# VHH binders against G2/M phase-specific E3 ubiquitin-protein ligase (G2E3): the designs that were tried, part 19

Target 1, 328 residues: G2/M phase-specific E3 ubiquitin-protein ligase (G2E3), of Homo sapiens (Human) (q7l622r371to698)
Amino acid sequence: IWNSALDAFRNRNFNPSYAIEVAYVIENDNFGSEHPGSKQEFLSLLMQHLENSSLFEGSLSKNLSLNSQALKENLYYEAGKMLAISLVHGGPSPGFFSKTLFNCLVYGPENTQPILDDVSDFDVAQIIIRINTATTVADLKSIINECYNYLELIGCLRLITTLSDKYMLVKDILGYHVIQRVHTPFESFKQGLKTLGVLEKIQAYPEAFCSILCHKPESLSAKILSELFTVHTLPDVKALGFWNSYLQAVEDGKSTTTMEDILIFATGCSSIPPAGFKPTPSIECLHVDFPVGNKCNNCLAIPITNTYKEFQENMDFTIRNTLRLEKE
Short names: E, the ipSAE of ESMFold2; O, the ipSAE of OpenDDE; V2, 0.75 times the mean of E and O plus 0.25 times the DockQ between their complexes.

## First folded at step 5 (VHH; framework vhh_gefurulimab)

Design u1 (from c2 with L101I L105I K107E H108S; at its last look DockQ between E and O 0.15; V2 from the best seeds 0.00; counts 0 for: pae E 24.1 > 2, placed apart)
Fold by OpenDDE, look of step 5:
Structure u1 (fold): chain B 328 residues (1-328), chain A 123 residues (1-123)
Amino acid sequence: as target 1 above (328 residues)
Amino acid sequence: EVQLVESGGGLVKPGGSLRLSCAASGFTFSSYAAAWFRQAPGKEREFVSAISSGGSTTYADSVKGRFTISRDNAKNSLYLQMNSLRAEDTAVYYCAASPTIYDWIRESGYDYWGQGTLVTVSS
């Protein structure tokens, strides 16, 4: 997915304003048959890949890394561009930006103060912790001597006269490691985000975009999913009742299936995209034993069963098995 | 070919000790950070300990004071000395390595993995 995306986005004929079309090719098909794929699923997978890529560092919230190979391949720019395109074309909320990274984008690196949690390198983190926890000037000097070469290399050596100097030192180390060190990656990434005017929007509406970029989506509820999936025709009232009961059961933890699982099964996404779903999610009642999710049209076909128990079992079985197979 | 091979696993009684070894080949191990992870039955893989190329170490809270990670660069080997073993330490232990650590407590922070060695703590 990643390589295909890169190739597509780098193509001279690619226009980020155009609709994204996804197709899957069956590897063993001698006929080269293509099947339509879900755009939002593709974008979800792409965002997940970016989040877990070497372009970012951190456990929960992430900052940009410094990767020389990635720089050579202009991947930071591509990542920014991908994110911008994803947001505009119905991709999920990334939600993995650190506040520091976000602030750098909105307010500028010169106006941003990084914190210890921004440091994913445990050697550097340990140095900072040791400096910060020093209780005497002598201890502080000792620590500085131990990490002398590192401090010298990054240009953070200074004369220590009081214990309070440790705060300035920590600030300087954090500034270098989190901000200055990744200046080039940041600039490239920022340029990518200018795609489709996304960076401008981020800067113009920071509160709205902070929730999208820095926070994971809110948990799905039975109410949210019930409202999300529209029933246009109600061929079976009983089935709809079972559907609502099932959502409630899932919310209550009475099923091994999660709300996210249901959404993934139907749409290919684990969360509602900021731009919403296109087309609008829908539910159909079918005389089938097992539910059918169509990620391309965001349609969930639910089975018509005689009992709720059967309904729940069939739903759980199908959803869990489908998701398991897709992960393999 | 990059390879990590764990050894030293086995059955031990509670309170006992065990030393795990990981032999690295196919790359310059001395330039890599290394770590131990473990996966208990029915549980997710979890971080145990890591050691930088420079020898700095960190531990999960659950093993602090009991486990010691070390390396011998001349032998391209990683070690985990496990003391005061408990039943909850029962798991498959994995050796991992990475040239650069961006997230040192997560699996994604490591590029190379061994096949694991089983440690069973039982009376």
Scores: ipSAE 0.000, ipTM 0.241, lowest interface PAE 13.8, mean pLDDT 90
Fold by ESMFold2, look of step 5:
Structure u1 (fold): chain B 328 residues (1-328), chain A 123 residues (1-123)
Amino acid sequence: as target 1 above (328 residues)
Amino acid sequence: EVQLVESGGGLVKPGGSLRLSCAASGFTFSSYAAAWFRQAPGKEREFVSAISSGGSTTYADSVKGRFTISRDNAKNSLYLQMNSLRAEDTAVYYCAASPTIYDWIRESGYDYWGQGTLVTVSS
């Protein structure tokens, strides 16, 4: 049943009601602990869907969006709850929060100063940039007149007497757009995150949870992935050489496949969990035409080919098509 | 109707230069982010460069220092200055635009596309 639910979830658009039902089973049932690879894969897919959902906005790191239908359906609360359940049950590091969202959760929105990078709306970001680039009071007043309706709507109109008044204006716009605009979504998300005491733990151990929740500039490297997988069978020197060359080619940007894609293909996770993988990832050199990912065992079977070109073509083809079907 | 029309493609020797243009119509180009992508024979379409509505630029590593993206909002035009051209730059070059950019590098991040212009770098 569990495996059947995973297959349905893999091959359908994200359904919040269905995901909520499965998360409830995980919270109250030991079935997932008896099948850790399948639970890990479900939690990885869930985190991917949450990150890419309409509940979050941003490209590099995510803040909450304002989605009125999601509020009516209580989806921000359920997202917080699902995140809390995932953390307690050994799910992957979400790794997509902005530092601003994290600081709001830990220190409170009143003690958090958002930055321009928190603004995903390009028109709002342009307004802020134009205000910041003003070099005279006259220029600043002209820009404010152009944006008057917007500034009036959000309650950020200010009397301008000196050029330095632009800094408080920018601070007010950022505070409205990033924090005040999404206050109701944020409180709902925060309430969901209290599930199993998770919010309180985040607040008690902020540095540890920052590394788990927040987007990091660091990427997976060829060295990290090559060391992650243990060779359990007698190695084929040529195939392992091609594997290491492939990882280097991916790192160098010479393939459309990413390090994340390879990890997802082999393990179902887009990042390395803080507690590590269970079972420990492994690699086999097999006489197969195309690579095989066994996500239940975190095992990657790589093909033995005559040339590196064949190896890369078969790896790229299989990984890309497998991941495309999983994302649809 | 939104249209993006590329021009300026052609045959050029290795080490040469070429300037691509993309004429935008049917929308307020100045409020849109824009990008160049390319597709070499037998390969997938790849990112070349992007420019935000505010003028911030990003380049693929393979073209940094050789290509320059620019825009002229008064003319509703996007440009790509390509210098020190190499054989591997041979491709169909596509202009793309979107009012909202969530991912600057992926082609799925752009709503509107031109039909492309061919650049051939050959001796």
Scores: ipSAE 0.000, ipTM 0.090, lowest interface PAE 24.1, mean pLDDT 79
ESMFold2 (binder alone), look of step 5: mean pLDDT 85; pTM 0.866

Design u2 (from c2 with L101I H108S; at its last look DockQ between E and O 0.12; V2 from the best seeds 0.00; counts 0 for: pae E 21.4 > 2, placed apart)
Fold by ESMFold2, look of step 5:
Structure u2 (fold): chain B 328 residues (1-328), chain A 123 residues (1-123)
Amino acid sequence: as target 1 above (328 residues)
Amino acid sequence: EVQLVESGGGLVKPGGSLRLSCAASGFTFSSYAAAWFRQAPGKEREFVSAISSGGSTTYADSVKGRFTISRDNAKNSLYLQMNSLRAEDTAVYYCAASPTIYDWLRKSGYDYWGQGTLVTVSS
């Protein structure tokens, strides 16, 4: 079942039943501790699929969506459960939660104020923007009249007597759209996160879990990857120099390869797990024509070449074609 | 890999028409809001029109009734039909997209931008 589930995820054919079964095996089975590379790859793919699933909405950071079919199929609960299992089994940092979603989990929805950035629905965002930019009571009343049916539907109609009434109206619309609209999905997701006591840990250690769960704008850097891979005991000075120059070139946008591509090639993961990699990633220099990524032990073998251009060409070619085949 | 590529600009006489196109690639266009902005020489970039992922449209007052925004999600394309063109419409026109709109009137409300296509209304 494991090989079939992994192949399905690689083909982006998300099957909740297979994912639930594999997560159950991971939760209850010690065998995964002997093959941590394959487990890490599965958990990385799982988090990637969750982030991009219909259960979440938003571009940079995610809030829960209202998906009636997913709610009927209990998928919000299962998503919370899968995320909890991934965290306890050393999976990668999800890193996609909005601060609003995180604050709802830790402090409760009643103690959380959404912001405009939490609204991914263009039409709703436009309504909020128009209300917030009104400069007179007459303008505000005109905007409210144009949006009357929407405001009535969501229970946010109010008498307008001063211009400052717009701030409470915006607050009410945000509260409905981001929090009240998805109350049932949120409670279901929260129940799933209670798996293995994870929600309780999140609530007990909010600073640590904010760094793990919440979206951060910073991408992987040349310095981060350079420090991540330990140098093999028999280094080649020229090849290591080319490796560091390659990382800088990728950071500077001089290659079509991304930092994430390099990490996936060497480890199978698109982000660094919060507990770190097991085994510790390493780099070695070999007299080989093309680089090799050994995902089972997180080892990257780089070629010893005469020129940097040859080094970069061989790295880019191999990484691009290896990752293309894995996605097909 | 995300790209927005505008086309259809050119020289036209006052009262004429042009149709601008924007081809989107590298992302799921149907999930994104899209907009047109323009920048006249020596002026700030200004909002022209926007269309939601659901098809709702908004127009700047200066173009209402003359311009029509539309999208074809099957072709990953955004369009702007520009009728009754005036000399004041001379500008570089930019295509923009975002799944989330913070401030749809300003460029800061959009994540992705094209390189622009020049529209000149003269003579």
Scores: ipSAE 0.000, ipTM 0.135, lowest interface PAE 21.4, mean pLDDT 79
Fold by OpenDDE, look of step 5:
Structure u2 (fold): chain B 328 residues (1-328), chain A 123 residues (1-123)
Amino acid sequence: as target 1 above (328 residues)
Amino acid sequence: EVQLVESGGGLVKPGGSLRLSCAASGFTFSSYAAAWFRQAPGKEREFVSAISSGGSTTYADSVKGRFTISRDNAKNSLYLQMNSLRAEDTAVYYCAASPTIYDWLRKSGYDYWGQGTLVTVSS
């Protein structure tokens, strides 16, 4: 997915304003048959890949990394571009930006103060912790001597006269490691985000975009999913009742299936995209034993069963098995 | 070709000790961070311990005081000394390495992995 995306986005004929079309090719098909794929699923997978890529660092919230190979391949720019395109074309909320990274984008690196949590490098984090926890000037000097070469290399050596100097030192180290060190990656990434005017919008509406970029989506509820999936024609009132009961059961933890699982099964996404779903999600009642999710049209076909128990079992079985197979 | 090969796994009684080894080849191991992960049956792979290229070490809370990670750069080897073993330590243990530490606590932070060695702690 990643390589295909890169190739597509780098193509001279690619226009980020155009609709994204996704097709799957069956590897063993001698006929080269293509099947339509879900755009939002593709974008979800792409965002997940970016989040876990070497372009970012951190456990929960992420900052940009410094990767020389990635720089050579202009991947930071591509990542920014991908994110911008994803947001505009109905991709999921990334939600993995650190506040520091976000602030750098909105307010500028010169106006941003990084914190210890921004440091994913184990050795650097330990150095900062040791400096910050020093209790005497002598201890502080000792620590500085131990990490002398590192401090010298990054240009953070200074005369220590009081214990309070440790705060300035920590600030300097954090500034270098989190901000200055990744200046080039940041600039490239920022340029990518200018695609489709996304960066400008981020800067113009920081509160709205902070929730999208820095926070994971809110948990799905039975109410949210019930409202999300529209029933246009209700051929079976009983089936709809079972559907609502099932959502409630899932919310109450009475099923091994999660709300996210249901959404993924139907749409290919684990969360509602900021731009919403296109087409609008829908439910159909079918005389089938097992539910059918169509990620391309965001349609969930639910089975018509005689009992709720059967309904729940069939739903759980199908959803879990489908998702398991897709992960393999 | 980059290769990591674990060894030293086996059956041990509770309270016993075991030493795992990981042999690296195909790259300059001394420049890499290295780690041990483990995966118990039916569970996700979890972080055990890591050692930086500079020799700094960190441990999961569950193994602190019992396990010791070390490396021998001359031998391109990573070690895990496991003492006071418990039944819950039963798992396949994996050696991992990365040229850069982006997140030392997460499996995604490591680029190269071994095939694993089984450690069974049972009475």
Scores: ipSAE 0.000, ipTM 0.247, lowest interface PAE 12.3, mean pLDDT 90
ESMFold2 (binder alone), look of step 5: mean pLDDT 84; pTM 0.848

## First folded at step 7 (VHH; framework vhh_gefurulimab)

Design v1 (from n2 with T58Y; at its last look DockQ between E and O 0.38; V2 from the best seeds 0.00; counts 0 for: pae E 10.4 > 2)
Fold by OpenDDE, look of step 7:
Structure v1 (fold): chain B 328 residues (1-328), chain A 123 residues (1-123)
Amino acid sequence: as target 1 above (328 residues)
Amino acid sequence: EVQLVESGGGLVKPGGSLRLSCAASGFTFSSYAAAWFRQAPGKEREFVSAISSGGYTYYADSVKGRFTISRDNAKNSLYLQMNSLRAEDTAVYYCAASPDLYDWLTEHGYDYWGQGTLVTVSS
């Protein structure tokens, strides 16, 4: 997905403002038959790849990494561009930006103060912790001497005269490690985000975009999913009842299936995109034993069964198996 | 309203263990560093342990190896597991939260404080 995306986005004929069309090629098909794919699913997978890529570092919230190979390949720019395109074309909320990264984008690196939690490097973190926890000038000097080579390398050596100097030193180390060190990656990434005017919007509406870029979406509820999926056809009242009961059961933890699983099954996304779904998600009642998810049209066909137990079992079985197969 | 509520204090024999809890409400706890302080009778309040929003931990030398600080951001809770308790550990223990990470060892670095929970270590 990543390589295909890169090739597509780097194509001279690619226009980021045009609709994205996704097609899957069946590898075993000698005829090269293409099946239409879900755009939002594609974008979801792409964002997931980016989040877990070597372009970012950190655990829950992430900053840009310093990767020389990635720089050579201009991947930070591409990542920014991909994110911008994803947001505009109905991709999921990334939600993995650190506040520091976000603040750098909105307010500028010069106006951003990183914190210890931005440091993913254990050794650097330990140095900072040791400096910060020094209780005497002598202790502080000792630590500085021990870490002399590192501090010299990063240009943070300074004369220590008082214990309070440790605060400035920590600030300087954090500034270097989190911001200055990744200046080039950041500028490239930022340039990519200018695609379709997304960076400008981020800067104009920081509160709105902070929730999108720095926070994972809220947990899905039975109510949210119930309202999200609209019924367009003559509904089977019993089936719809079962559907609602099932959602409640899932919310209550009475099923191994999660709300996210249901959404993925139907739309290819584990969360509701900020731009919403297009087309609008829908529920259909079918005289089938097992549910059918159509990610291309965001349609969930639910089975018509005689009992709720059967309904639940069939839903759980199908959703779990489908997701398992897709992960392989 | 911002609130920190400590619990888990009590009487324990030397060598015993206690687990303190602090429940946070009214603010985004997950974005704050959190700490435990303690104040013994007739003494100044002192730093015990701190944990960053991301999980980095600090310990006073006096409790290092015996106490473990942890947090559950989903529950907006802070914990202090105290093992091998000593008479000198007798104090009111306070939970505190800080928006920044620069001055964790001093009281001035923390904006929010709990009411405290009493820990008495006595034979």
Scores: ipSAE 0.040, ipTM 0.456, lowest interface PAE 3.9, mean pLDDT 91
Fold by ESMFold2, look of step 7:
Structure v1 (fold): chain B 328 residues (1-328), chain A 123 residues (1-123)
Amino acid sequence: as target 1 above (328 residues)
Amino acid sequence: EVQLVESGGGLVKPGGSLRLSCAASGFTFSSYAAAWFRQAPGKEREFVSAISSGGYTYYADSVKGRFTISRDNAKNSLYLQMNSLRAEDTAVYYCAASPDLYDWLTEHGYDYWGQGTLVTVSS
């Protein structure tokens, strides 16, 4: 089932309902207990597909998109359901919600103020920026006239008497684009999140779930990864030193490899699950040319090399090419 | 500890070029909007340029076409390429960052600030 699900994601046969059914079969038959690394990899890949799907928009943190076909196919509901099931079964932190989406879920859309970075549509963002940068009432009125059709369409035309009226206009445009435009997708997604009582828990424990659902400024660091992997084989102080230096180099942006790439390579997950990994991630030093990631056991085998440069080259090469082939 | 450290300031002749850098540490720079402000002696600090986390740029009218703002999130760095420098560009230039912005023109919109780097344009 796992191999079939992974192949479906790679071959773009993804279907949220099928993925949820696979998870139910695994839970009911205790399949996940016997293959904990495979379940974690599936849930991580599922969350990655959701984050990058047409249901969400944004670059760093995500808000819901308006996708009429996905709404007809009930995919927003299924996405909420899949996320709820993943959380209950110890899946990785989704970590891609904007604070705006999260606040809408917890405090309601009427109590949430979107910001410019919630807007992924370049043309809409430029309209907002131009309005914000108006320096006179005459200039503001000219800008409004240029985008009159858009403002009429979204119901945001307003009488302008002072320059400060631009603040309310920007608020209204943001409210329409980020919240009102996607109200039906949002309600569908919210209904899916009610699965297994998850939405209720999110609303009851907002600070805990904010840390799980929302995009974090620094979710993976060299310190976090260094502490995550337990050394349980015969130590090689040189290779372990190179490993720590490599993590620092990746954090400093001196490698094309990211912290997320390293975690995926070793565990199949792009983030650390709320309940932690089962089994606990480990690292070993081997006399091999290239690193090996055993995702079933969350084990990373690092190469023993004579120089740090050789270590970094072999890590970068293997991780980059392995993850690229898995995405193709 | 949050730090923004500017560099690249100095003395240049009118018409010359200079590139300012700002190194960010202690926070996830890639999630922040970033900006340059400047303050000439005896004047108020004024907005120069900004770039959002998503890559949207904005320039004060006085520097449009001469200055280019950019960022390198892998290096946690913000840059300002200043061309065709004029005596009026003489100021201390400040790097600033904020996670949330509606108003890019005032210093009140930015949470974190650098110590500044002096740019002097004179013959």
Scores: ipSAE 0.000, ipTM 0.392, lowest interface PAE 10.4, mean pLDDT 80
ESMFold2 (binder alone), look of step 7: mean pLDDT 88; pTM 0.896

Design v2 (from n2 with Y102F; at its last look DockQ between E and O 0.64; V2 from the best seeds 0.00; counts 0 for: pae E 5.5 > 2)
Fold by ESMFold2, look of step 7:
Structure v2 (fold): chain B 328 residues (1-328), chain A 123 residues (1-123)
Amino acid sequence: as target 1 above (328 residues)
Amino acid sequence: EVQLVESGGGLVKPGGSLRLSCAASGFTFSSYAAAWFRQAPGKEREFVSAISSGGYTTYADSVKGRFTISRDNAKNSLYLQMNSLRAEDTAVYYCAASPDLFDWLTEHGYDYWGQGTLVTVSS
C-alpha cells in the first residue's frame, strides 16, 4: 500500500480520497513501523501536498483559505487529521503555519490579533494600507465610499467622525478577512488536529510546537525557489538541470551561498511577499559566463556551462561578490 | 542593546541616485515593520516610506515612483533606493522599527530609531 501511495505521489496522481484512505491505514495499523524509509518519504510528500493545497493561502507562511468545495468534502478535517498523524509518526516538521494560525489554535481566534502580513489578497491588503495611511477624515471617507459595498458585505461599515476611527476599521477588516471568513474551515481543521490528542499537546507546549509548525522568515528551500521561478521559454535542458542541482546543493549546505542570497540576487528581497512578486519571477538560460540578476523584472539569467562544477562556481562567485559589494 | 545604524548618505546632484542602508541589531528585525523618516532643517520629521515584516510597502506621495524601500531580514538590514533626487529631498534620513503595523505614518508608532544620515541634493 505504501509503495503504491508513493508511486501515485511521484506521478502527481494525487487524489484526496486516496490520501484519506492512507491516513486511515496509518492510524489503525503499524504497517509504517515495518517500512520506515517508505513511511518517511510518504509523510514528506503528504506534508508537501498539504502545504501547497488549495486549503491554505500565502506564499511562505500559510493561513487557511475559504474553499467551499473542500468544506463540502470535509477536506479541512482530513488535513488536520493527516497533520496530526504525521506528527505522531515522526513525519517532517510542517513549518508553514503563520503565527496567526498557530495563535488561533493555541489561544483561540478571539484572543488573536491578525496583522497585515496575514493578508494574501492584494486588493484587500491595499484597502487596509490606504485606510491605515489616510491623513485626513476626508481622505478616509473617500476610501470608505470607494469600498462601500465590500465593507457592507463583510460587516465593517463604521460611522467616521475622527481620523482615529481608521484604527478600529483596520482591526475589523483584518479580523474578518483572516479569522471570521475562515471560521468554519478553522473549526473543521481544529477538529482534525484533535486526532491522537495532538491539538491538546500543541496547546500544552506552545513554544515547542511553534518551532515545528510555524514558518520562519529566513527559511527558504530548494523546492520553494525551484517553484518560485517560472520557466516561460524553451530552456536549455542541461542548464535547467544544473540549476535544480545547484538549489539542492545550497539546501544541503554544499555551498556557502544561501537561499536568501539567491533570492536577493534575483529580486532584491530576502523573503517572498505574502502576495507574491510582481512581476512573477522567471529564469532564463543565456550564453553568458556568469549569472545576471535583473531585480526590476525579478529575472534570473543562469549561465550555460559544460559542467555542473563550472555552473556552481560561476553562480557562487557572482552571487557572493555582487552581494558583498552591495553591503560594503 | 537595540541599535539602528543608518549609512549611505552624502552629496548628490539633482536627478542622481543614492542608496541608504540601516543595520539593525539587538532585536528580531524579521518580525518588525521598518520605515524611513526624514527631517529637513527647521521642519518637522516626516514619513518617507514603510515596509511590513512580510514585504507590503507604502510611500509618501512626494517620493512615490522615485524611492524604493526594501529589506534583507537575513542580514537585519533595511534599504532605501532613492532615484531622481530633487533639492527638496535634502534632509537627515532616519531608520525606524516597530512591531505595531497599524500606525506607519506617525513617528509615535515606532519604538526604535537610528541617529540619522544626511542626504544633500545640490541644486
Scores: ipSAE 0.233, ipTM 0.680, lowest interface PAE 4.6, mean pLDDT 80
Fold by OpenDDE, look of step 8:
Structure v2 (fold): chain B 328 residues (1-328), chain A 123 residues (1-123)
Amino acid sequence: as target 1 above (328 residues)
Amino acid sequence: EVQLVESGGGLVKPGGSLRLSCAASGFTFSSYAAAWFRQAPGKEREFVSAISSGGYTTYADSVKGRFTISRDNAKNSLYLQMNSLRAEDTAVYYCAASPDLFDWLTEHGYDYWGQGTLVTVSS
């Protein structure tokens, strides 16, 4: 997905303002048959890939990494561009930006103060912790001597005269490691985010975009999914009752299936995109034994069963197995 | 309303163990650094241990190797496992939280405080 996306976005004929169309090529088909794919699923997968890529570092909240190969390949720019495109075209909330990264984008690196948690390198973090927890000037000097080569390399050596100097030293180390070290990646990434004016919007509406870029979406609830999926056809009253009961059961932890699983099965997304779904999600009642998810039209076909137990079993079985197979 | 509520204090014999808990409410605990402080009778409140939002930890020299700080963000809880307790560990233990952990050791570095829980180590 990543390579295909890169190739597509790098194509001279690519226009980021145009609608994104996704097609899957069946490898075993000698005829090169294409099947329509879900744009939102594609963008979800793309964002997931970015989050887990070597372009970012950290655990839950991430900063840009320094990767020389990625720089050579201009991947930071591409990542920014991809993110911008995703946001505009209905992709999920990334939600994995650190506040520091976000603040750098909105307020500028010169106006941003990194914190210890921005440091993913354990050794660097330990150096900072030791400096921060020094209780005497002698201790501080000792620590500096132990880390002399590192501090010299990053240009943070300074004369220590008082214990309070440790604060400035920590600030300098954090500044270098989190901001200055990744200046080039940041500039490239920022340039990519200018695609479709997204960076401008981020800067203009920081509160709104902070929730999208720095926070994972709220957990799905039975109520949220119930309201999200609309019934447009003549419904089977019993089946719809089972559906609602099932959602409640899932929320209550009475099923191994999660709300996210249900949403992925139906839409290809584990969360509701900031722009919403297009088309709007829908429920259909079908005389089938097992549910059918159509990610292209966001339609969940639920089975018509005689008992709720059967309904739940069939739902759980199909959803779990389908998702398992897709992950493989 | 922001609240930090400590629990788990009590009487313990020297060499014994105790686990303190702090329940946070009214704010996004997962985004905050947290710490334990203690105040012995007639003494000033002192730093015990801290944990960043990302899980980095530090300890006072007096408790290193004996105490372990941990957190459960899903439960909005902070813990302090205290092993090999000594008489000098007797104090009221306070939970504290800060949006950033720039100054680990000072009370001024923390915005929110609990009411404390008493730990008494006596034979």
Scores: ipSAE 0.506, ipTM 0.811, lowest interface PAE 0.8, mean pLDDT 93
ESMFold2 (binder alone), look of step 7: mean pLDDT 86; pTM 0.882
OpenDDE, look of step 7: ipSAE 0.411; ipTM 0.759
ESMFold2, look of step 8: ipSAE 0.159; ipTM 0.616
ESMFold2 (binder alone), look of step 8: mean pLDDT 86; pTM 0.881

